# VHH binders against o26223, part 92

Target 1, 191 residues: o26223
Amino acid sequence: MKLLWTSQHIKVTVHIDGKVSKMDVLEAIKTRRSIRKYQDREVPEELIDKILDAAMCGPSAVDERPWHFIVVRNREMLEKIPEVHPYGAMVKDAPVAIIVCCDSSLEKIPGFWVQDCSIASQNILLAAHSLGLGAVWTGVYPLEDRVEGIRRLFSIPEHVIPFSVIPLGYPAENPGTRDLFDPDRIHLEKW
Short names: E, the ipSAE of ESMFold2; O, the ipSAE of OpenDDE; V2, 0.75 times the mean of E and O plus 0.25 times the DockQ between their complexes.

## First folded at step 6 (VHH)

Design s8 (framework vhh_lunsekimig_d3; at its last look DockQ between E and O 0.08; V2 from the best seeds 0.00; counts 0 for: pae E 12.0 > 2, placed apart)
Fold by ESMFold2, look of step 7:
Structure s8 (fold): chain B 191 residues (1-191), chain A 123 residues (1-123)
Amino acid sequence: as target 1 above (191 residues)
Amino acid sequence: EVQLVESGGGVVQPGGSLRLSCAASGFTFSSYALYWYRQAAGIERELIASITSGGSTDYVDSVKGRFTISRDNSENTMYLQMNSLRAEDTGLYYCAAEYSDTYYGSEPLNDYWGQGTLVTVSS
């Protein structure tokens, strides 16, 4: 297989027998695992673009789309995240991290931005998995010490709220698949 | 200093009962989700029971109806009541704690771990 380049704004795909490789959406949802160990291998910009495109495809309250994303590749910055996020130790070992933020000036319905940014965050995890990457969501909001720490570290304005930090890379672990379906959690017609 | 200390392990016959305790200190116990894991010889640790900070419980299929997880926030202690024990329940049992809103995903990260208590089910 030969990759062809025409410019930095043209995405490159790999074809196999005239088809683009795809993972079924239900397979992606069922097999995605939190990955905290990564290969020493760069993640191409093309894949990050695809992941962020997927992140922005999520629904939002009244189509408010309050999300902004910070892509962090700088080694020194990645190494500083654990200093303000006590349980984000794996971030220092990731080739890249995405910070999901809310711009509160875009909020149209108070308080729904948390759901909006959660949807974007989950889409990042699923898209990364479908592209052969591993990722994990580390929480920032609503812990004020973490919100303030991340805001200071990345010069995030007061009206913008950092929500999550998602390190990602090619996985260096395989935790396997789990069967988590529990019919006792399903209620018909009422509780 | 954060500490999780398991106790209550021992040797029991099949069909017997055992109650494990996990005493916690050094963190705000009521804000944490709590877990029991077991490790049989030659395999990885497996999650068997969980209880959220709000008291909701979940169990792996192999222990449902036989094991009961509970917590006493006034004593900073979690329990596992194990009934109808089987040979396959033999292993090291350890408790773990995770701040319930610091991780979002399908698998807990677990901020703190105990050192384990041995349960042997032998006839």
Scores: ipSAE 0.000, ipTM 0.162, lowest interface PAE 12.0, mean pLDDT 84
Fold by OpenDDE, look of step 7:
Formats: sequence, C-alpha cells, structure tokens
Structure s8 (fold): chain B 191 residues (1-191), chain A 123 residues (1-123)
Amino acid sequence: as target 1 above (191 residues)
Amino acid sequence: EVQLVESGGGVVQPGGSLRLSCAASGFTFSSYALYWYRQAAGIERELIASITSGGSTDYVDSVKGRFTISRDNSENTMYLQMNSLRAEDTGLYYCAAEYSDTYYGSEPLNDYWGQGTLVTVSS
C-alpha cells in the first residue's frame, strides 16, 4: 500500500551578504545547497569554531569519535589542494577549508569510521549553512590517489586517513530551488 | 519518460553565431542543474557551461565571454548562445541534467543526457 505523498518544492535562498540567521534543523537540512563560489571575504574564527563544535556532536559507532579536523587558511596550501584533488578547483577560491580525517587508532569497530566521518562532514555543511556560509563536500576517501595526495600535502600520519575536504566561505552564488522528495523510495513494512 | 532534445546546430563561418536549445520533459526541470558538453572528433567529451537551478552560471575558460548559458523554467528549455565562434568550437554539443548537488570529488554525474546537436565552424 503506497502512501500518497505530495512533494513540495523548496526554495533555496543563499544569503550573499553573509547574514547570520537562526534556522531550525529541518529548514537547514532542506535548504542547504552545495556552494562552490565564494566572496572575497574572510570567515571569522568564531564561525569556524561553531562549525567544528557541530562536527563533533554527531554520533559515532560505540562512541569511538575517530575524527580529526585540519583547518586550512593558508592561501598557498589552498591553491595546492586542487593539484592533488581532481575536481576540487573551488577550494582555491575559498577563504578556508576543513579537512576531515579519521584516526584509525581510535576505531573500536573496524569500518564504521566512514559513517562517523560522513556524519561529521554533513554536520559541517549544515552548520555552515545555518551560519550564512556556503560549503561543499569534496570527497577524498576512498580514492587512493586523493587520499595519498592530501596525506603528503599536509603531512598526515599513516594511521590517519583524510576523508573529505570542505571549502567554506560566504556564498557568491544562489543555486536556487530543489525538490528531493521521492515517494517511490519509501516502502511500507516490506519492499 | 525523461527526454532532453538538443537543437540549433549547423554550419557556420568563423566569427558567426549560433543559439542552441535543449528542450526537456519528464522531470521537474526547475530543480535540476543543467549542463552543456561538447565533443570534438577524437577528443573526450568536455564540460563547457553549467547553470544551477537558481540560475548561477559557470564556464570553461575557452568559451568565457563568447558563450552564454541560460534557462527558461516556464518552457523547460535551456539555451546556449554562442558568439564569435571558432574552428575549435566544432563538435557535437550535448545537454545534460543533474539532480544531485553534492560534489564527491568527481565531475558531475549527470542523470539525463540528450542525443546531441552538431556544430560545425568552417570557412
């Protein structure tokens, strides 16, 4: 029995002026968009702190919390990231990027760290959006060439695995509206 | 059924202009990012222009200042205005649509593709 679901279009507004507004969690989730263009404007450290706090508030397998974060503001380093990270061109245009990493020595159960770091990465995106910033998730793991590239560039120890690179900045684009609800993906009780 | 149909291709002299169209049907057009690709003979397909659902545009350097991507959501149509055409612009031009806004460190994974329209720039 299929439930009659009606999809609603959600308007996504990017505040290019960097205005900080409080969003409820559903609003943040529904209106978040990947932002790949940024203003020539620095991101205050206080906002990065709030974002990192949010990143560390997600659940992890058996509370292993395997994540580490590298905050990158150095222009030269930001410009080098695209050299080892294909399709990461927007990183060089961002005032700051966060590299999410896993310390494998903190794993309690093997393999769940991917989920843990994904949750942390998503929280970064949501927090950034709620604070009037734009961000995008650029994948590093599981592509070995990118993993090793980022590792070498930032001198990351062998037991630490770079997972994602997330550039952040005040948005210089408006991605517009989207409707991601798909009732065909919902199954009741059984497939 | 989802359809993307390109039109507007043809033969034009260097310095000339063409306007390509991509007519879409079968999906919520306004919710998709749209892309123009081109493929020259013997060369891999190249992304040349994009437009988000909100109208933000991006271009590859070789077409900046000459090409303009636009969309009309009321008509479910995307356009590519091509001015100052060059011989190197010759190729099969494809339109594509993508639903995902997440960038996993890869080029766009377009959900839908057209069949292409041929553009030939020749004296």
Scores: ipSAE 0.009, ipTM 0.298, lowest interface PAE 8.3, mean pLDDT 87
Fold by ESMFold2-Fast, scan of step 6:
Parts: structure tokens; sequence; C-alpha cells
Structure s8 (fold): chain B 191 residues (1-191), chain A 123 residues (1-123)
């Protein structure tokens, strides 16, 4: 072929089948680890868009989908997060962070927004891992001091509840994988 | 206060054996998964072997059947028995404890890495 991009298309002859996709998903779940050290390298907007798309695809109680997201790239703002989150020191060194929030005006069934935002947070971690990034979920809700600190710092309105702060970037550490399977926690048919 | 200290490295002939030790202090050893990593010159650090708190083990394919990871919770020590050593096993060996996967939040310093011990397989 004459064009550079055309030669690259000629190289692609294999399709992903359901079996390959299934193994890749399980491997992503099993190998995802909290990453708190990041390279000094920007994360492209395209990757953030893919992560947020995945975050919004989780199940939601009565399909209320109360999640909203704040994407923080401003260095000065990232550097202030440790002042209101006692275990958020790594956030100041991340190229970007996502704040997962609940818009309580979208709540249809009381209390299930916590599960909804947990699902969104985990999907962010898994999507980041699948794209070659590392991330860590730093808890905000239900710790009142963290909730109010984050709300104030990011001008979050009173009807919106900050749930988690998730810094992410290209990993500068590899904590290895874990074997957490415990058959004693599985009960067949009854307790 | 948290420390991991490796020992047992050295120079060995091809086909020889070495036993590495990783002595831990400052955390509840029995509750943590533990890891051996290897770093060769100019190569990124790679996971070689792991052992869970329950004793389940896993190995990278290149060392499977030759290396054995074990732990002694009463001594707060993890071991790597290395048999049938090859030139490609040469490298700096690091031990590591489980890096916290909590969403409550955690200090970055809880990565619990040792300083490394050098293994050279030559002649």
Amino acid sequence: as target 1 above (191 residues)
Amino acid sequence: EVQLVESGGGVVQPGGSLRLSCAASGFTFSSYALYWYRQAAGIERELIASITSGGSTDYVDSVKGRFTISRDNSENTMYLQMNSLRAEDTGLYYCAAEYSDTYYGSEPLNDYWGQGTLVTVSS
C-alpha cells in the first residue's frame, strides 16, 4: 500500500472473540491495584473520556444514575487536596484527579446513591487499569470533615455530596498482584 | 518504623542454589501478602514470586519449578529458595509486603519495600 496508515491496516488480521474478551476482563479485575506514585506525564483527554464513559455504565438503583464528576488537572487545586483529605498526599503528585459526586436531586430511592457512586468509583479504577494507567480511590463519604473540606475546595453546592477523590496517571510503581480467593467465604446452598 | 531487610545474595555457579531471606518488622506480618521482585541491569523490576497470608503461592513462568517462596509467621520472615540457577537469574532481588488497596485512604509510604540483595550467576 501507498499510504503509511494503509500499511498498518494490512497488519490487522485477527478479531477479538467473546472468549478472549472474557479472560481480559477477569484479568483486569484480578490485577488492578491501588497506585499512588505517578510519572510526570500528562493523561490524554481521550483516555479520561473513556474512563468517564465506563464510570457511567454501571448499574444504578431504579436507574437513578446520580453521579456527577469533577475532572481536576489544575496543579494548584490538586496541591490543596491533602489539606482537606488526611490520606490524600499522593493527589498533589498526580497529573489528574476525578472527584465522584452524588447529585441528591437525582435520588429516587433513599440511600442507594452510595452503592451507585461506589460502582462508578470502581469502574473508574478498572477502566484506568485497562488503559495502562494507575489510580487509587481515596474515600470522602461518609467522613463529614472530608465531605465538607472537598465541597468547600471545589465549590460544590449543598445538594451535591462528594463521594470519592481518585487521582490517576501513568504508574511509577508496581505493587504486584494479589491472590485473595478464600473458599471459606463461599457457602453452598445454605450457611 | 516499617522495615523489610533482604539477605542471602551472592555469587554462585550456574546450576547452583541460593536461599534469600526477607526479615520484616513494624507491621502485622501474618496478615500481609509478600512478594519477591527481580531487577536486572537496564530492565524494569518484575514480580518473580508471591505468597498470600493464607500460604497460596504464584511464580513467573521463567522460575516456576526452580524457585520456592515460603514464609514463617513466627519469625516474621519470608524466603526464596532458588535452585538450578541460570545466568538470566542475575539481578537485584527485592522483597515487598502487600501495598494497601484500601479506599479509606492510606499513606504512600505503606509500600513496604526492602533495599535489595544482589544475586550474580557466573562461570
Scores: ipSAE 0.350, ipTM 0.716, lowest interface PAE 1.4, mean pLDDT 83
ESMFold2 (binder alone), look of step 7: mean pLDDT 80; pTM 0.785

Design s9 (framework vhh_lunsekimig_d3)
Fold by ESMFold2-Fast, scan of step 6:
Structure s9 (fold): chain B 191 residues (1-191), chain A 123 residues (1-123)
Amino acid sequence: as target 1 above (191 residues)
Amino acid sequence: EVQLVESGGGVVQPGGSLRLSCAASGFTFSSYALYWYRQAAGIERELIASITSGGSTRYVDSVKGRFTISRDNSENTMYLQMNSLRAEDTGLYYCAAEYSDTYYGSEPLNDYWGQGTLVTVSS
């Protein structure tokens, strides 16, 4: 069973009867890992909608929110991504990928769109993890060959910059958790 | 051109020893962190041991004191010395190299995997 929740013209589909991840925010941040092996299983559109909703909720410089997203499910298109992105081999085996783009016409402060799109990309990774999916951020911007390759492959106009390609799916690997806390990087009162 | 090739698996008696090798080519080996994973029948693939580019090692509790991971950068090869083997150590052993994409390469890219080598511990 699904319920439609609405507020201020925002519509969200919520799955009520399924067993959902009960991960809190800190747990999600600490246990998220890059996942590059995926089950042969489709990702429901409702989960992609929830992930993209989360992506758009990140902070943005002067609230410019320059992000646009391309959702790629077509197997032939997914198989062409490694041809223009040399470290995106896992994308061809993913059931879906999200391409995070910047519409430069929405930019209010020069250069901050990179940070905005980074935040959107991380929110995609965290939201996917919280929903029981795995994902990985493969870099596009600022590598000119990758930017132009992705632009041509997906007919992206010149004023739009492809920023990252994020394949996602149900995980087929479990790399475990990393303990990355380093107190030597924390300075009290002064450097 | 990137390739990881495992060798050294086989059948061994409980209490015996095996040395696994992972030969690498097509990337700057000395700059990469390297991993051994194990996949036993009916169990998820798990990380058993790791070695950083600087030589720091980490092990899961079940193999601490019995297994030793090492690397030889001059030969582009990683090793797993397995001592005091138990029936529970039976499985497919995979090597992997941690590669980070440029810029946001802080996340390990485990796309460089070997094909696996079978270790069977039986009488």
Scores: ipSAE 0.014, ipTM 0.170, lowest interface PAE 7.9, mean pLDDT 83

Design t1 (framework vhh_7nfr_2; at its last look DockQ between E and O 0.01; V2 from the best seeds 0.00; counts 0 for: pae E 12.3 > 2, placed apart)
Fold by OpenDDE, look of step 7:
Structure t1 (fold): chain B 191 residues (1-191), chain A 125 residues (1-125)
Amino acid sequence: as target 1 above (191 residues)
Amino acid sequence: QVQLQESGGGLVQPGGSLRLSCAASGFTFDDYAMSWVRQAPGEGREWVSSISWNSGYIWYADSVKGRFTIARDNVKNTLYLLMDSLKSDDTAVYYCATPGDYESYLSQTDAFDIWGQGTQVTVSS
């Protein structure tokens, strides 16, 4: 009985590195997927800078721009994140993660910082995707255990609130595209 | 198509040395960690060593630690395994492999993608 070891060829669709195909904004939005598997390759600083630039271009309430970003490349720290973030297992596999935080001292109107940091986080995801990277939004806020876990791990001051952890890397998976359009969610003039 | 071609195997006496090479093509070599795995007759696949894309991280099985050295040349798209102080227990077909994911090569799982035919290493007096 020849045990046919079916080598499950994980077809890693190696996106040919070269052409950072500039996606238009609609394409980026429509084709973006959460990526949780990454190649063993570092992300150039230039790309991180572009991503962070994009993150800071979003609107914020009364232009309060309360966001701060922790860029994490240290392997030990990346490996520790899953210990305090149960849904952040993929972070250990990423070459880099961005932690989006709110500095509450910058908040001008209470409560809008969540929207502000959400916009920043989404811009990170879209920018990453447009640059040929994969990323996923792992929620930290508003779960207290995750907030405090990340806070302690990165010695984040009390007035600063960790909001999201976004691992990034060259994608090692292709989950395909989704059609999420639902006309039943659209109401004309009234509910 | 991903191609891995192993070479450098042969017959060697105990205590001897060999240098294995793996020529990679069909993918961006420097995007991926690479591994060596081996299979002895009648035995399962055994993870031997892994190296990250930039050689920043290297891992060895306990059975080969201190004797084997993994290296890579990303310009030449080549993976190497320097094997010193060879033992009879090192007799196996050696395969160059790509880990399926980051976790796989760290956890020393048998979840490797093997693309090549391997190279026979025989350590015998």
Scores: ipSAE 0.005, ipTM 0.299, lowest interface PAE 9.9, mean pLDDT 85
Fold by ESMFold2-Fast, scan of step 6:
Structure t1 (fold): chain B 191 residues (1-191), chain A 125 residues (1-125)
Amino acid sequence: as target 1 above (191 residues)
Amino acid sequence: QVQLQESGGGLVQPGGSLRLSCAASGFTFDDYAMSWVRQAPGEGREWVSSISWNSGYIWYADSVKGRFTIARDNVKNTLYLLMDSLKSDDTAVYYCATPGDYESYLSQTDAFDIWGQGTQVTVSS
């Protein structure tokens, strides 16, 4: 995504592999897929900044906004993630990963940081997709071995809880979309 | 009831080949990602390979990459694992696993529901 100023008007354009595309919110939600294969291409820092801005715009319990983010681009560090996250093998092949963390000192309502960090994680996935990138959420919390492994690897303080690891890159796969609407899960006025 | 029935296991010499099959019933097979998971005697479950509903995504464990091939036939509701250049370390019970949803954020291995009885593969002289 490039942001251009012209005569006090903001023009926002999404670039996907050299092509210009526009995607509304509903389209982004319905077409987002987990992406685990990435091109050998650098993700510009301005796109990561836009993704993190979107992540922080989610709602949080009592507006506690407990999120902290670690951006990992160092190849040696990315290659160590699968050692402490057994199903994170794809992370070593990604150009960048974001670790979503909760700073427990910012928590105002016990336990709601899990929902807060889930919202931030989903916003990262949607924002990445809208910007022509692919990403996947790999779960860390509440699996204690993964929490402590990630904490050790990235020198995360004891009052901070790693929640998810999200590798990102330009997609090297192009999956279809899913039709998941199930009207049997919708109840009118009563169960 | 969802049922997975594995077959094709057996005793084979090192360097040999086997083809495993998993017949699926009781669900819409072509809506689910499918996986192979193995368990060696006295060890935990090890993920081997996964394939998406449309075969657009295929993943292999590093230990089997280049030697094993996963495939599916959505018309026959059958998942396959073609195993070449078998090693003694491949000795395990092989399970067909679903749902192995490609959209899982819970590391997929922890999210596998295994409904098959498994098929024993023994690589020994």
Scores: ipSAE 0.289, ipTM 0.686, lowest interface PAE 1.8, mean pLDDT 83
Fold by ESMFold2, look of step 7:
Structure t1 (fold): chain B 191 residues (1-191), chain A 125 residues (1-125)
Amino acid sequence: as target 1 above (191 residues)
Amino acid sequence: QVQLQESGGGLVQPGGSLRLSCAASGFTFDDYAMSWVRQAPGEGREWVSSISWNSGYIWYADSVKGRFTIARDNVKNTLYLLMDSLKSDDTAVYYCATPGDYESYLSQTDAFDIWGQGTQVTVSS
């Protein structure tokens, strides 16, 4: 980011290439829906880079950052994911999918990688939404057959655990918003 | 109209068999995983079994493994549950369901947005 100074003591932020998202964070959280229908339109690499940058901004246990990401654009590979993932039928129609993985050799505190990769996965969903894309989290871990299927399909090594598959693209549906607030789930001071 | 309609329930003796069907209409059936969920009198809903869109993956609750078989026919838009070796504690209303916005493959029943009306299965002597 380049700052411009004038004889007036002010700072001007200058953008360098690309567009900056303007969606409010609370709006993004409240309006994000799982999107399973996509336009026949490529997703620019720039947007995937922004989404993965957001994924890596999440906190992790002891800053262990155990996540790895596989970006899948190859049509034949996208069409094979549904063969090993029961909830992944829409992946065959997505222009791109992101596989969130844990490298267990990066764990510093055993067992917290699930929280770490969940945070990264949710950040992918929110970032995609804020950029005008639709996405859906399809679960892989802890379902052994899904883990094994995805690992084999993408040649993922034994110490790396595929956690989620997130197809994404420009949305071809609008399911609307939901009001999910439930005050009975809120307990003050104790249960 | 989007709808799931169960049928095939009834009264069966212990050790007997039943075949449940779930007819789907108003949506693209073969784009979705499908599940069976049951609710016994006075109990919460219990996930029973799930099947992927192409039948490539199938899951069962421990309580029904080896006795129940889930299947689907994507030409007829129909989900099935073949129930063998029925026990009295299998008595419940059985629902077919499919996921809503989020994780519908887990044993959590609040993840399903499309439900059938249910069909009663009663196992008694």
Scores: ipSAE 0.000, ipTM 0.275, lowest interface PAE 12.3, mean pLDDT 84
ESMFold2 (binder alone), look of step 7: mean pLDDT 79; pTM 0.810

Design t10 (framework vhh_7nfr_2)
Fold by ESMFold2-Fast, scan of step 6:
Structure t10 (fold): chain B 191 residues (1-191), chain A 125 residues (1-125)
Amino acid sequence: as target 1 above (191 residues)
Amino acid sequence: QVQLQESGGGLVQPGGSLRLSCAASGFTFDDYAMSWVRQAPGEGREWVSSISWNSGYIYYADSVKGRFTIARDNVKNTLYLLMDSLKSDDTAVYYCATPGDSETFLSQTDAFDIWGQGTQVTVSS
């Protein structure tokens, strides 16, 4: 317990018993892991809103920002995703999933929407991790069977391309961190 | 201090042509990718075209492809937009823009930096 005084003689009482460490950006990048096991616990809408805000803050080619997002909480719909995505079995056990999509009518430069949606997907993973959640990127594009399966399942129009499915929730696993720095991949001046 | 000054706009009939210029100063112009963006009344900014520092990479919005040509003169620190076959939908204020420090066209950007007042293009019969 500590008592703080302001310049206005206002007494403030703080308790340090509930202090939680804050994660900086570099720590979030280095400690983020793919999480495929989730607690049976609801994710508040406010956290999803913060994650989607972060997703939309990514850079995009010529600032085209072609991304759209579908938020899926319906259990029956989540259970159908593995039927059209062979490696998406964990999605049925997640409390929520985000589908990252490209609206091709917003595309201003051909082909760069893939990079734009990749950036949005990574921002979702990092934002989720920073908020105490776990998530995993499951690939949809460029696999045509998965693209068409997800399109049909969620009534996605022809001009919109589903890119990734990202289940998320409070993590029920802790895989630890990795040391991936490889100086042999760094070249000075030329190959 | 970065300064961009657009010129060359005006009133033109459908099917007409205009040449826009952007005079750049306050930075090493030939180190940066440059873009043209436009804004019609009541609408947001729309990207039109981009050119890399060495003119090796040039891209156009589908709406202007085949009608507009972007060019640059690194000796004169000037960016150009040559507009042919103008349509009423091309009516807008045109701005030259940079994505920031030492950018190439292939660099991802979260915004275009607009420094000048733009130049008004009106296509009307």
Scores: ipSAE 0.005, ipTM 0.313, lowest interface PAE 12.4, mean pLDDT 82

Design t11 (framework vhh_7nfr_2; at its last look DockQ between E and O 0.15; V2 from the best seeds 0.00; counts 0 for: pae O 12.6 > 2, placed apart)
Fold by ESMFold2, look of step 7:
Structure t11 (fold): chain B 191 residues (1-191), chain A 125 residues (1-125)
Amino acid sequence: as target 1 above (191 residues)
Amino acid sequence: QVQLQESGGGLVQPGGSLRLSCAASGFTFDDYAMSWVRQAPGEGREWVSSISWDSGSIWYADSVKGRFTIARDNVKNTLYLLMDSLKSDDTAVYYCATPGDYESYLSQTDAFDIWGQGTQVTVSS
């Protein structure tokens, strides 16, 4: 399936926040990998701004846009996240993390906020990748211990639900590209 | 076929030194960060050290910082761990590991997909 993408390559220019992405969107989707090792190098605030702008460009149920983002750079706070998120150990080594949250007071249709925040989270991953950064989505919701732990650590109010923690930085690993296309998952006209 | 083979373990005196090697085959070695992980008798796995694909970034666990040195040779597809000032607490099976083909947003398992068989390091009283 790598050959399929290589033999027919079409560049798609996407206009995001008044800027043009250098990476083909299909290339970005296919080459983005979960990155859990980061260089000891700061991520400029300008790149975080671009990533969050991209995060907010996603569609949402009836345009409810229920998302809020916490940007964490403080070393002590980053080091505490694994204490309440036991499989988020790589966060302590990241220069920055973004916590994606739902403000339930912004919901217009109950329960669709999960899709909304999932879209924002994936957009963060793709935007980071297009800017030369690596990131990984570490799940919080719906695991109740993680939700409460993150809520407590960052003083998140009861009506706001932490959804994901996304550490990011300049990558210190290259896991390579996966070929996961499976024709058996495609059904024409009916199951 | 992906393979990691550790070697260089053995019995050493406290304060002694050992050099571990990990030979890699079946994948593009210089595309991946590599790690050493150890497992003491009756304990879970403990991350020891990691090195980026180009050796530009290196990380150590607090328990080994200043005593262990990680390095790689991308021509020979080999990862190394130089262990100095060894202590009884360093007694363990040492594994090299790589993330491999791993994508998950729910981190309830180890981040490393591919492991060697390990090499025993014993620091005798």
Scores: ipSAE 0.138, ipTM 0.567, lowest interface PAE 3.5, mean pLDDT 84
Fold by OpenDDE, look of step 7:
Structure t11 (fold): chain B 191 residues (1-191), chain A 125 residues (1-125)
Amino acid sequence: as target 1 above (191 residues)
Amino acid sequence: QVQLQESGGGLVQPGGSLRLSCAASGFTFDDYAMSWVRQAPGEGREWVSSISWDSGSIWYADSVKGRFTIARDNVKNTLYLLMDSLKSDDTAVYYCATPGDYESYLSQTDAFDIWGQGTQVTVSS
């Protein structure tokens, strides 16, 4: 299915010359949006490496770094992910997906791995955006059906927990600007 | 600050027509796709239609295909929804949204950014 989305002049900082203009961190955070439509364009391995490097730069509880990453480019596998992930329909249209996992054997303190993998996942999203890519966080954990589905699909060992699936690609949509600031959610000194 | 103001809703009989408008401000309107989303009483948000910044690409939910027409005026910073052949099932509050997904992910509330108060559309005999 030729994604009809090619004609949108998405003012994405197009990686024209392989040199991604440096996006400042606040800009990356504020302008990042979930992207679920992708161009029919391959993502260079160099960009994936940068994204994964960023994913591993986040803090973790007592520096346990429990994360593992499965990089999926195989079209057949990408197409199978939606079968076990009902909200992962866009994965089939992405040129690549990263599955963030926790190796429970690396945990030093029980339960903090969720935070660790969340930080890694968010860094993936921010890094992708800063590089001119679009991505979306599709939650796997803690939904058992999704966890087991992804586990079976990728033959993930029992001690490793799939946490998120993040499809990535050059954006074929522009979700626009949003402002999520809510002063009512800010409490000074006490509730 | 992003502002979206919907108007044009009302009470109509089945088979009737309405034209909704959305006045946009606080952002560069012609840089972004726009969407209509609706919410019926007791139901979740439903994606209705989306249009690209240049109107070159248009999408409709299956439930409204052939009956609704989305359009935009980038000079006026206005989004439109022409609704023809209205049905009782079209009764909902209609929201203009900055684009999230161009596809209906009914269960994903983060797919659309709702900024306005919406406009009530009631289709009743």
Scores: ipSAE 0.000, ipTM 0.247, lowest interface PAE 12.6, mean pLDDT 85
Fold by ESMFold2-Fast, scan of step 6:
Structure t11 (fold): chain B 191 residues (1-191), chain A 125 residues (1-125)
Amino acid sequence: as target 1 above (191 residues)
Amino acid sequence: QVQLQESGGGLVQPGGSLRLSCAASGFTFDDYAMSWVRQAPGEGREWVSSISWDSGSIWYADSVKGRFTIARDNVKNTLYLLMDSLKSDDTAVYYCATPGDYESYLSQTDAFDIWGQGTQVTVSS
């Protein structure tokens, strides 16, 4: 059954060595970079489950939580993504990708699902980074050709909208960090 | 105003070594990660290696890992690529690059901005 591949949840408590470097939230936000080169290493299922848990913890308009996720590990399927996404070439080299989708039938207030799925996508990127992984958000919505290509490839029903494709893995590149603070973009009291 | 000037290429036999240099000017070199990319005759650009601003993080393409070493000198604003055990498949024009469009979630063609003419590396007998 196709639905067998649409969700996974952690049911077991894993005992881990306490020697994991922890990144605070501000550090995670400031040091996260888009990563498009991945090591030839499997990403454990337990890390994907943690990332998806984090994705679902974001705020949503009137708590509609319209997000669904497709986890893709099948090499043949990953290799087909570049055929329908012109800037998704790196996905074929990733050990896993997450497709963030919006179920429009769960929408309680028109139009806010885009913001809800953006929040989920960013949480995936930050959670991956905090766990020592690299990821990149490749945009799908609102580009109709990409939306329909991904929908067709993964048998996504008409009322569900593929929003982003996020390949992830252990990073094989480090572009460094950025200093983006620009005080000219901050206005006190009024514009 | 950004200028990158690559040098150090040449003709070398298989198994030989070369040291490439890239002199940077027109920007705050020590604020940016730097990369080497190459383009073989008739092919697209291929990423080779990257180094963070502080040399604390270094990455290599699988095709060159164990044979090439990237390094930088922030006092001299210079990026280096030390190439060992060269193969005929390493024949290419080598460019140093700054990251461009790297954080785009919409599009990214090669992840790097090329500013110079590159330096030709030819590996043949």
Scores: ipSAE 0.314, ipTM 0.717, lowest interface PAE 1.9, mean pLDDT 84
ESMFold2 (binder alone), look of step 7: mean pLDDT 79; pTM 0.798

